# VHH binders against Cytidine deaminase 5 (CDA5): the designs that were tried, part 8

Target 1, 346 residues: Cytidine deaminase 5 (CDA5), of Arabidopsis thaliana (Mouse-ear cress) (q9s7l8)
Amino acid sequence: MAQQYKFVFTAEQAASEGVTDHKKLPKLIRKARNLVKAPSKVGAVGRASSGRFYLGVNVEFKGLLPHFSIHAEQFLIANLALNSEPKLTHLAVSDNGTVFQDPCYDCTRFLKEINNAHQIEILIKNAHGRDGSFKSLESHMPDEFGSESILSAEPSLLLMERDNCLALIDEDSAAGGISSNADLCSFLKLEALKAANKSYAPYRKCPSGVALFCEGEVYAGWYIETVDRTISLGPVQAALVDFIARGEGKGFDKITGAVLVEKKDAKVGQEDTARKLLEKIAAPNCDFKVFHCQEERKDWITGAVLVEKKDAKEGQEGKLLEKIAAPNCDFKVSHCDEELKDWIKL

## First folded at step 20 (VHH)

Design v3 (from p4 with R56K S57R)
Fold by OpenDDE, fold request of step 21:
Order: C-alpha cells, then structure tokens, then sequence
Structure v3 (fold): chain B 346 residues (1-346), chain A 122 residues (1-122)
C-alpha cells in the first residue's frame, strides 16, 4: 500500500522501477496516472538535480471552477518546493501514458518561474515513437514569454530557498512570541507561518502559507506566484499537494483544521479562495482560521554588506534587508564575479 | 490501556545535556502527534515542543529553539527530547502528551505522562 501512494523516488528506488536515467522517465508515468482521482488523468514525471524523481498529478475539485484545479506540472513543482529541491532538470507529461507532450501554455509559464528553467528539458514522444526526444523548455516558449520575463522586476527564483522574515501579528503577545506560559500548542499557526516564510511571491509581495490538520498529521504549503496571477498556485492548493503526496490516500474530508497566514492588508489576499476551497473539500466541521504576519524588524542588524554580481539588478536579498534591518542600518553593496550568488554579510 | 511514560530526567549542570524519552503504549503511536510540556516550580505549564505523527513537522517554543530537538521513533513507540545547552530556567517537570483534536487554534491533549524531573543547577 505504501508504494501505491509514492510521489517521490530516490535514485535507488527509481532504479528499481527501471528508471536509471532521464530517458526512462516514462516508466513512472503509469504510476503517476494511477494516482489521479480526477476524470482526466494527467501524469507528470520529473527528475530533480538531487537525482530524485517526482510524480505530478492533476487535481480537480468537484463543484469548483477550473482555476482551483492543480495541473500535474504544478503539482510536481509544488512538491519539489516542499521537498526543498533546488532544480528541475527533466520533465515528462502525458495524459494517456503513451504520448508525451509539451506542457500547456499556463504550465509553461509556471515552469519558467523556476531558477533553472532555461535548463529544463521536456520529453516529447509520439504514439509511434520508440524513445522520444528531449527539447529545451526555452524552445517551447513563445516570443511573448521573453518580453514578460524582461518585465519581471525580479529574477525567476522559484525553488530557491528563501526566508521572507515574517512574524505573526499577535495583538495579545507583547513580545511577538507565543505566550511562554501556555501549555497550548499553536502548531498549525506556526507551520503556516513557516510556510509563509518560504512563499514565492516576488511580484506582488504577498506571501502566504497554509497548514492543514488531519488525524495527527500536519500538511503545509505556500503561495507560489507567477507573473500572471491567474496561473499562481494558492497556499491551500500547495498544502493539498503535500496532503496528497504524504497522506497515503486519505480523503480531504478528513481535514479538520486549517490555518492561513498572510500579510495584513495584502493586495493579493488568499482568505476568500482558501475558505471557498476548504468549505468544499474539508470536513464540514473544519476549523479554519486566518492570521496575519508582517516583516519582522531586527533592530540588532545595524550593518550589512550585500555582495552581488556587478551587472545584477538589486536582488531580493537587498530588499529584504531594508525591511528587516534597523532603520539606521549601514547597508553597503559589494560586487563580485558571476559565480557568486548574492550574499548578505553582517 | 493507553499510557505514556517519561524517563531520562535528572540533575545536570548549566550547559549540560539531557535526553528525555517518552514510551507510548496501548495505541498506534504513529497516528498521533506528540508534544513536550514542562512545568517549573510555582509556575504554570509551558509548551516546549511538538511533532507530527510522521515526524515530518516539528515546532519549538522560542525559549528552547536552537537548543532542544524533538524526535520520535515510531517503530519503538518512543518520543524523545534532546536538550542541549541547558539553563537553570529549564528546571521543570517535563511531560509528554498525545494530541487529540484540533480546535480553536490549538492542539489539544488527551493523554499525559507522569512527568520526569529535570533540574539544572550548578
């Protein structure tokens, strides 16, 4: 039974399935498609830079609009993020198990948010083809994608580790900490905050996270933003990816608790969407709560040096520092060669 | 019978380390989240750390963050608390507790151990 609900394979595990390299991705497509509970069975198989293989499945919610649905590619990417995978190298997508096609337009755009999107190879295989061929994701991108990427204020950094340095706004907690004198555990709230801190929201700067409670287990996900907001994956959807991937076939109707953490007065709020989705799929008595967060000021940060590439635009790190450091923080920027990432040295 | 039994407490000097254990019996251990809660003399109960059923998710009180590690062995039906860099303020009776329902923002507990005494003193 445990094998039936497996969404992540180590290299060794994949090898046992006959997947010894990226060319053998199709061997896992049946497993992916068999995990789909929707009428349309779309499976995705991806190879991460770690050597692990990930499955993606489409998720549909009865009675909800299509924008609530999760595409197999989105599922896979969300699961990569949840597992702290830094890169996707190869991807195969199929709706019938024999033909492997390009991701849809929306999924392509979603994939382009990944930090190494230009290196991602997509398997193309026709029904009569023996082995198929790999093509670059970049080659599939319409010319219009180039213009949008240029318009992006920030580089595509999906799957990069990030800390949004968010803290809960607790009116009752004087010192910003969970009342040290309470024996009560705000587990979901804390997990949702953790998720929010990992949220990829570079465009509209509205990170959010969700934690779900189900029979002694907690699942979590965060908002994954795209240039086109309509293609973004909501935090509940992302949490459901975690639920599906680790829940061993449990139904959503067993979810009895949920917490959303988002910024106060966020331009892009997730509460309404989250509520609507949870009301439809979770237990009737699911306790859903929303908490708000803000950037935590660290007054002890009075000096910082950002090391960045000479030709690099101001990165996320610099902006973050401006938000969290002391107002009088002595912030300097130093330039480095292309091989070095942006660093903040205190 | 559902039971939790703590062990591993004792006297330790400041800066020292202890490992607490909580042995679970009478239920499917892996199906339940677990928490450590402590009570210092003359004070109320204080939440210390929690871990989900699978062990995938862990959270800590700010007072112990970076010093304590919660873990579990679902094969051995045992919950652990690794305590490093102990301080005098960590002196308390430590309890393990089993999760029950989630309600009103908080995890609730339905089963408690008897507790184990941890004393940090020079």
Amino acid sequence: as target 1 above (346 residues)
Amino acid sequence: QVQLQESGGGLVQPGGSLRLSCAASGFTFSSYGMSWVRQAPGEGREWVSSISGSGKRTVYADSVKGRFTIARDNVKNTLYLLMDSLKSDDTAVYYCARWTDYSGEFIKYDVWGQGTQVTVSS
Scores: ipSAE 0.860, ipTM 0.951, lowest interface PAE 0.5, mean pLDDT 89
Fold by OpenDDE, look of step 20:
Structure v3 (fold): chain B 346 residues (1-346), chain A 122 residues (1-122)
Amino acid sequence: as target 1 above (346 residues)
Amino acid sequence: QVQLQESGGGLVQPGGSLRLSCAASGFTFSSYGMSWVRQAPGEGREWVSSISGSGKRTVYADSVKGRFTIARDNVKNTLYLLMDSLKSDDTAVYYCARWTDYSGEFIKYDVWGQGTQVTVSS
């Protein structure tokens, strides 16, 4: 029974299914489509750089608007992220198991957030074709729509490992520590924070994470932002990807606990959306809590010396220190020869 | 009958290592999250570590983070606690506990073992 709900395949496991290379991705599409919980059965199969194969499925929620839905491609990408896969190399998407098509416009934009998006090859196969052909994702959508960090100076892209350096704002936890009370294990809170710290939110800087409790298991996901906010994947949706991938067919109605961690007064808040989604799909008695986090200040940096060449234009180094150093940081600039250029001594 | 039984405790010097085991019986072990909790003499119960049913998720108290490792074998119905770099402050009776219902912010426990004594002393 456990094999029926498999969303991740090792190379060996895939080989047992007849998938020995990227050209045979379609052999897994039936498995993906059989796992879909929607009227329309869209399956996605991806090969990661590790050699593993991942499945994606579309998810629709009864009684909710389409923007709550998860596309198969989004599911696959979230599944990669949850498994710390750094790259997607090949992708196959099909809504009928025979024809393999380009991702939709929104999914294409979502895919372009990936660090190696330019290397991703998409399988195109018509109903009459035996083997299909691969084309580059880049050929499908103009560069103008790509995540080139117009909005973010940081080159960090989706599927890259992230640490947002977030800490919980516990008004009551004066002691900053995990409650030592044996009866008060804040497992979900901790997992939600971990998820928030992995959140990809480079544009609006509103990372968030969610942890879900179901029958002795905890599932987690984080906010995956896109340049276009409307196609972003919310933290609950991402957590549900984890739930579906590892939950062995359990229903959402078995979810009895949920925790959201997000920044206080975030411009992009997830609480309302999270609440609406959970109220609709989780157990009626699901306990949903929201906690807030903030960026940790590296108050340990109390002194810094920037060594730069005399003719050096004001670099970004000073600005960086302003963000990470203690408010009372003694910052000095020393001018030296070319060999010591751009060094910061702490 | 639902039962948890701890073993592996003993006397160890500071800096030493111990491996605790908790044998579970009478229920589907893999369906439950598990925790280690300890109690020092004259002190209250202190949470040490928790692990989800599948073992995919683990968390640690700050006091043991980096030194202790929680693990489980669902085939053997056994919970483990690997304790490295033991300190005098780690001296306590260690209990394994089964998760029950989620309430509010916290996971509660409904089944406890009898405990195993860990003494760290020079």
Scores: ipSAE 0.718, ipTM 0.894, lowest interface PAE 0.7, mean pLDDT 87
Fold by ESMFold2, look of step 20:
Structure v3 (fold): chain B 346 residues (1-346), chain A 122 residues (1-122)
Amino acid sequence: as target 1 above (346 residues)
Amino acid sequence: QVQLQESGGGLVQPGGSLRLSCAASGFTFSSYGMSWVRQAPGEGREWVSSISGSGKRTVYADSVKGRFTIARDNVKNTLYLLMDSLKSDDTAVYYCARWTDYSGEFIKYDVWGQGTQVTVSS
C-alpha cells in the first residue's frame, strides 16, 4: 500500500535487489529516485566500505532559497555519517535512471571533505553508451587534487568519528531545580549536544547539532562544514536526512519539537537559518529551542590526549603534550595512524 | 486499557547486577518512547534513562552512565533496564513511563507503571 521508505541496505538486502557488487549500483537508482518528493528527481546510490549500500535523494523547500536545499550527494554523505560509515567507496548519481553523471562542482567539493575522496569511484554512463564505467573522483577532476589534495598535511575528516569535547554552558546544563524538573528528560537537548560533538566544522570551529521530535521518535544531525561555507550542510538539513531516512514517509509537518545546540558566541551561528527552515516546514506548533555549548577547558588543557604514531615506543607517552599543558594535567595514551596525527588537538 | 508493569527488582549487594523489565499492553508500543524514573525513600523522583520508539536513540542520567543500559523489544512489547555495578545510591523504586509529547525542553509522560523495588545493601 505505501511506498517502501528504505535508505540503507545490507549487502544481503542489496543482493536480493540484484546488487551483488558495486558494478550493479544502477539497480538501486530507481528506488532512490522514487523516494524523491521534489519535482526534480535526483537519486544517489553509494557503497560503503562496510558493504552496506546507501541511498540519497534531493530535498527542496518551497518558499526558501535554493541554498536551503539538500543535494542527493549531500543526503547520501549525511546518511553515511549518521550511520557511522567511515568510507564511501563507490557512487552513482542520476536524474533520469539511465544517464549517470559526475557530481556537480559543489557536490564534488563536498565529497572532497572525505579523507579518501581521491579514491571514490564514480559511475559514468552516457545516454548512448551501452556500458558504464567507474572512474576515480581524482581522475574526473585531476586539477582539484594537486598539491592541496585530500592527502595534504591537514586531511579532511568528514566521515571520521570525532568528539568535539563540548559541554552545555552552565545556564543550559541539566535542570537546576530538582524539585521541579528532576524527573523529566531533556532528550532533544542531550541528543543535539551529542550531534554537536560529532559535528565536522574544522575551518571555522563552530560545530552544532540538531535533534527533532516526531511521534515518539527522535532524529538528529550535525553541521558538516566545507572550506567554502556556502556549500556546507546545515545541522537542520542533516537532521532532516535522518528524518527522511527513518521516518517512513512522514511529512515534515509532523515535527513538533526541535533543539539546536551551538557554541556560545559562535561567529558562524545556525539559529536564524534553523528557525526560518523549521517555521516553513515543521508543525505550526513546533517547539524550537536553542541551547549553547563550549569546549571543556580548565586553564589550558584538562583532559589532554596524547597521540603517538603507530610505531612509537611506549617510553614516549606524554612527550608531545607536556610542554604546553598546565602542571598536573591529565593525559590519555592513544594510538593512531600517521595520517591522523596532525588533526588531534594539542 | 493502557498498562505498564515492572518486574525484576530485588535485593542485591553492591557491585551486583539486575535486569528490570516493563511489560506494556493496550497500545502500539513501538510508537512511543519510554523512560525509567526512580524514587529513593524520602526523596523525589529522579529521571534515569530514556529510549526512543524505535530504540535507535538512548540517553542516560550522568549518575548511571556506563553502568545502566536501556533497551526495548518491540516484538515482545517490553522495556528493559540492565543495571550493572550497582551502588547503595541506586536503591529506589523504579518506574517505567510512556512518553506522550514533547514540550519546552522536556519529554512528558502520561502513563506510569506501579514500580519495582531495587535495594542495594550489604
Scores: ipSAE 0.807, ipTM 0.933, lowest interface PAE 0.7, mean pLDDT 81
Fold by OpenDDE, fold request of step 21:
Structure v3 (fold): chain B 346 residues (1-346), chain A 122 residues (1-122)
Amino acid sequence: as target 1 above (346 residues)
Amino acid sequence: QVQLQESGGGLVQPGGSLRLSCAASGFTFSSYGMSWVRQAPGEGREWVSSISGSGKRTVYADSVKGRFTIARDNVKNTLYLLMDSLKSDDTAVYYCARWTDYSGEFIKYDVWGQGTQVTVSS
C-alpha cells in the first residue's frame, strides 16, 4: 500500500519497475496517473541527475479558478526542488498513458527557469509509436523564450540551492514560546522561514514560504517565481506538493495549521492567495498565520570585495551583500584583470 | 498507558557530549511529533528542539543550533537528542514531550516524561 503513494523512486526502485534508463520513463506513467485525484489525469515522469525518478500529477481545487491548479510538470519540478535535486534531465508527460506530448506553453516556460533547461529532453510519443523519441526542451518554442531569457536580468537558476538570508521580524522568533497552555514551540513559523529562504524569486524579489501541519507532520513549500508571475507556483501550492508527495493519500481537509512567511510590504504578496486556497481546501478550523521576514543583517560584515569578470552579468551576490552587510560596510566590486589574478590566487 | 521515559543524562565537562534518549510506549510513536524541552534551576521551561512524526522536519532553538541534533527511531519508539559541545548554560532537566495539536504559533504538548538531569560542570 505504501508503494501506491510513491512519488520519488531511487534508481534501484525504478529498476524494480522496469525503468533502467530514461527511455523507459513511460513505464511509470500509469503510476503517476493513478495518483491523480482530478478528473483530468495528467501524469509526468522525470529523471533527475541524481538518478532518481520523480512523478508529477496535476492538482485541481474544486471551486477555485484554474490558475490555482498545479500542472503535472509544475508538480514534478516543485518536488525536485523540495528534494534538493539540482537538475532535471528527462521528462515525459501524458494525459492518457499512451501519447506523450510536449508540455503546455506555461509549463514550458516554467521548465525554462531550471538551471539546466537547455539539457532537458522531452519524450514525444504518438499513439502508434513503439518507443517514441526525445527532443530538447529548447527545440520547443525556441524563438519566443530566447528573447525573454535575455531580457530577464536574473539568470534562470531554479533548482539551484538558495539561501535568501531572511530572518523573522518578530522578536524571539527563534525561541520556543511558552504559554499557559503548554505551548512551547513555534515549529511552523521556523519551517516556513526555512522554506522562504529557499524560495526562488529572482525577478520581483519577493520570496515566501509556507508550512502546513497535519496530524503530527509538517509539510513545507516555497514560492517559485517565473518571468511571467501568472505562471509562478505559490508557496501554498508548493507546500501542497510536499503534502501530496509525502502525505500518503491524506486529504487536505486534515490540514489544521498553516503559516506563511513573506517579506514585509512585499510588492508581490502571497497572503490573499494563500488564505483563499487554504480556506477552500484545509480543515474548517485551520489556523492560518502570517509572519513577516526581512534580510538578515550581518553587522559583523563591515567589508566585502566582490571580484567579477568584466563581462559577467551582474550577479545577485553583490546585491545580497548590500542588503545583509553592515550599513557602513565598505563594499567594493573589482573586475578580474591580469593584475588581480595573482592577488586572487593568494 | 501512554508514557515517555527519558534517560542518558549525567555529569559532563564543558565541551563534552551526551546522548539523551526518550522511550515511548502506549501509543503509535510515528504518528506524533516530538520535542525536547529543558528547565534550568530557577528558570522557566525552554524549548530545545522538535521533530515531526516521520523525522523529515527538525527545528532547533538558536541556543543549541549547530551543537544539538534531534533524531528519532520509529521502529524502536525512541526519541534522541545528541548534545555536543556542551556548555554550563546547558545544565538543566531535559524533558521529552509529545505533540498533541497546533494552536496559533505554538505546538501543544500532552504527554511529558519525568525528565533527565544534565549537568555541565568543570
Scores: ipSAE 0.432, ipTM 0.792, lowest interface PAE 1.6, mean pLDDT 87

Design v3 (from p4 with R56K S57R)
Fold by ESMFold2, fold request of step 21:
Structure v3 (fold): chain B 346 residues (1-346), chain A 122 residues (1-122)
Amino acid sequence: as target 1 above (346 residues)
Amino acid sequence: QVQLQESGGGLVQPGGSLRLSCAASGFTFSSYGMSWVRQAPGEGREWVSSISGSGKRTVYADSVKGRFTIARDNVKNTLYLLMDSLKSDDTAVYYCARWTDYSGEFIKYDVWGQGTQVTVSS
């Protein structure tokens, strides 16, 4: 009876909607477009390597400039990242439910930050065709994926798991942080720090995260940088993706708390943009605070990635990194092929 | 009537485990975040762990991270704290508390349970 506010489908749930394979992605596009509240209704549907299906919607903010907006493709990718999906395999985007087109230039550059971007299959379907056809992102934009392009030379890591090894600066830890002698919980500060630690900011190295509070629930997102900074997704916008995807139709005006964590001397600061957006859309008395973080300074290696060869015994390289990495330093295990082997060093 | 009632405390040896429960009634449990807070003899209250209304997000005090797990069952309206590798420093009365708001830098609580005693001693 009531309209579902559902942005993530298991393979079984998608099958119950008629999506039994990736060619049926259009069967979810009307659901995505019906979740759009903006005047221009753009929907995106994506299949992740896990077999789960994700919806993305455009988000526009009345009275704010277009650069605050979230494109349906950005929404979709942030939704994947928030659910720890490592790869997007298939994508369909439509602004009318019947024509499925290439992502625009800006969204294409956003997608290229994903590790498997060259292999992402984009649905192309004309107005009255029964089924469309898929073309790889690489085939749509071959000049962007040539052997001499920066993306073909090094993998992009947007959806890969990471830990930036950030900690709050002393001033922000002492000034009201959680203490073993107090009953105070700084939930948003801790969640925003976790989000900053997941942030993808490889070019300008200014990771950041945002946590939002609404009616007993917490939503979070992180800065997702692109080589062309103008299409990067801000941490507030990424947190709003979480809010929309999990908030069950709640309005932004019910957001009553927000925290941004960013680096103190960041060349790419997020505070002014975050404040302007939240002042416009959140509850009138939304409590917005900014705290600062820094990379932990240690004598050991921090922020390591372990990559194993296909035929290596499980965990052998992982134990070596554990011995030389700082205690409690997080690292990720990936299975290595030729593409990644030159990136791992100790 | 809004109520929170803890159970599952007791006497345990160092290195042992306990599971605390907090039964909630009189309100829509899933609409509220929850926290565990403890108070050792002669000490003030100390925050232990918190969980958001859906259960999606959890945070822990540094003193218990890696040893305690907070969880909730929104069908049974019950909050849990699984306590492993207990130390004498964990001896306290443990309270569950309901979030009311977020202001300043902190979660605020409006409803408290009556507490359950956890004693870690040889």
Scores: ipSAE 0.816, ipTM 0.935, lowest interface PAE 0.7, mean pLDDT 82
Fold by ESMFold2, fold request of step 21:
Structure v3 (fold): chain B 346 residues (1-346), chain A 122 residues (1-122)
Amino acid sequence: as target 1 above (346 residues)
Amino acid sequence: QVQLQESGGGLVQPGGSLRLSCAASGFTFSSYGMSWVRQAPGEGREWVSSISGSGKRTVYADSVKGRFTIARDNVKNTLYLLMDSLKSDDTAVYYCARWTDYSGEFIKYDVWGQGTQVTVSS
């Protein structure tokens, strides 16, 4: 077949599957459910603001507790994040292909970490309806959205691009800490650090990233934290989303190398969980290494100038305010708008 | 059977640019990651940059980051190194190398090209 393990569709590719608009999302649900390898087949289909369509599937690990699993909605959101999609607009989830229901409360809390979560349209379709109807996530659970503390705690959002400004600690930096390896590449360590720098961990400030090696290719993912951390997505699980989405059906037992990068004294550490998961599913000889990072101090901080044009023109009562970028690197990208970008490069 | 052939080296002034090519034959190019490694006169080998089999992921040594760009064309089976803002310290023989496996924290190489000389006049 041309593309058997496809998790991302351009608008044109989705149209060739009969999805000419968001009302037709169910036409991709069979493809999503057919990609599920777990006994319970849950499929998710999402439309991003770019017009692309994404598939999500549940992932279960035999012999491990359910909290290691990946829900189809979590898979979908991680897939969007890995593809730099800034917004999810429409979502359809089904465990049988004909009935489409609200996300469960855990998945709803996961979705709330997205900046436009209140506007995400969820397909609701019972067995009798032809097209079903879309209902915003906010309108179904208005009390949950009246207490959104994530935006007030940090200026970063789950799907927004970010840089945590992390660097490896001295003993982990460069070529494995010895100069005799100057001709060697620490590919997974560098990719895991990049992933940690993209990590969404605004509540407990313990970002982390994982890189996986399989047959000449590298897969990566990062920790995605939620307010209730029991439903957060671990960095290994996020890397496995990349592996499944891009791995062309390869089994986990073909993963022969893995690296975790996390903060050295992290209160939310990932090493023990990652080791347990990889020892269960990866190749028997999988080489798993953990390296540590810390926030890199930026001593040169460029500022943004915010000028109220109306007030400045109207005289002395106007305010001319100068705003400097915060030391927290997560702030840089989320702060800038088009006017500030035109005047000040940050 | 497996062969790598570099080209594109030469003499260039500081601040100049070069594009290195590495032609691959005898194997499925897209199934293997690739690296550039250089060796200055009288010095040991130094890793420069690496790229995964699909080309999706690239990494660079700190000494070249922002100045060099690694790329691959899996249709033409060719690896590239685009070198900008060259400095005298970049003078070296540049080799392309094919990944074989991952051990410890490092990529292992099993096939090397013959090398191409880059000389940046100081």
Scores: ipSAE 0.821, ipTM 0.936, lowest interface PAE 0.6, mean pLDDT 81

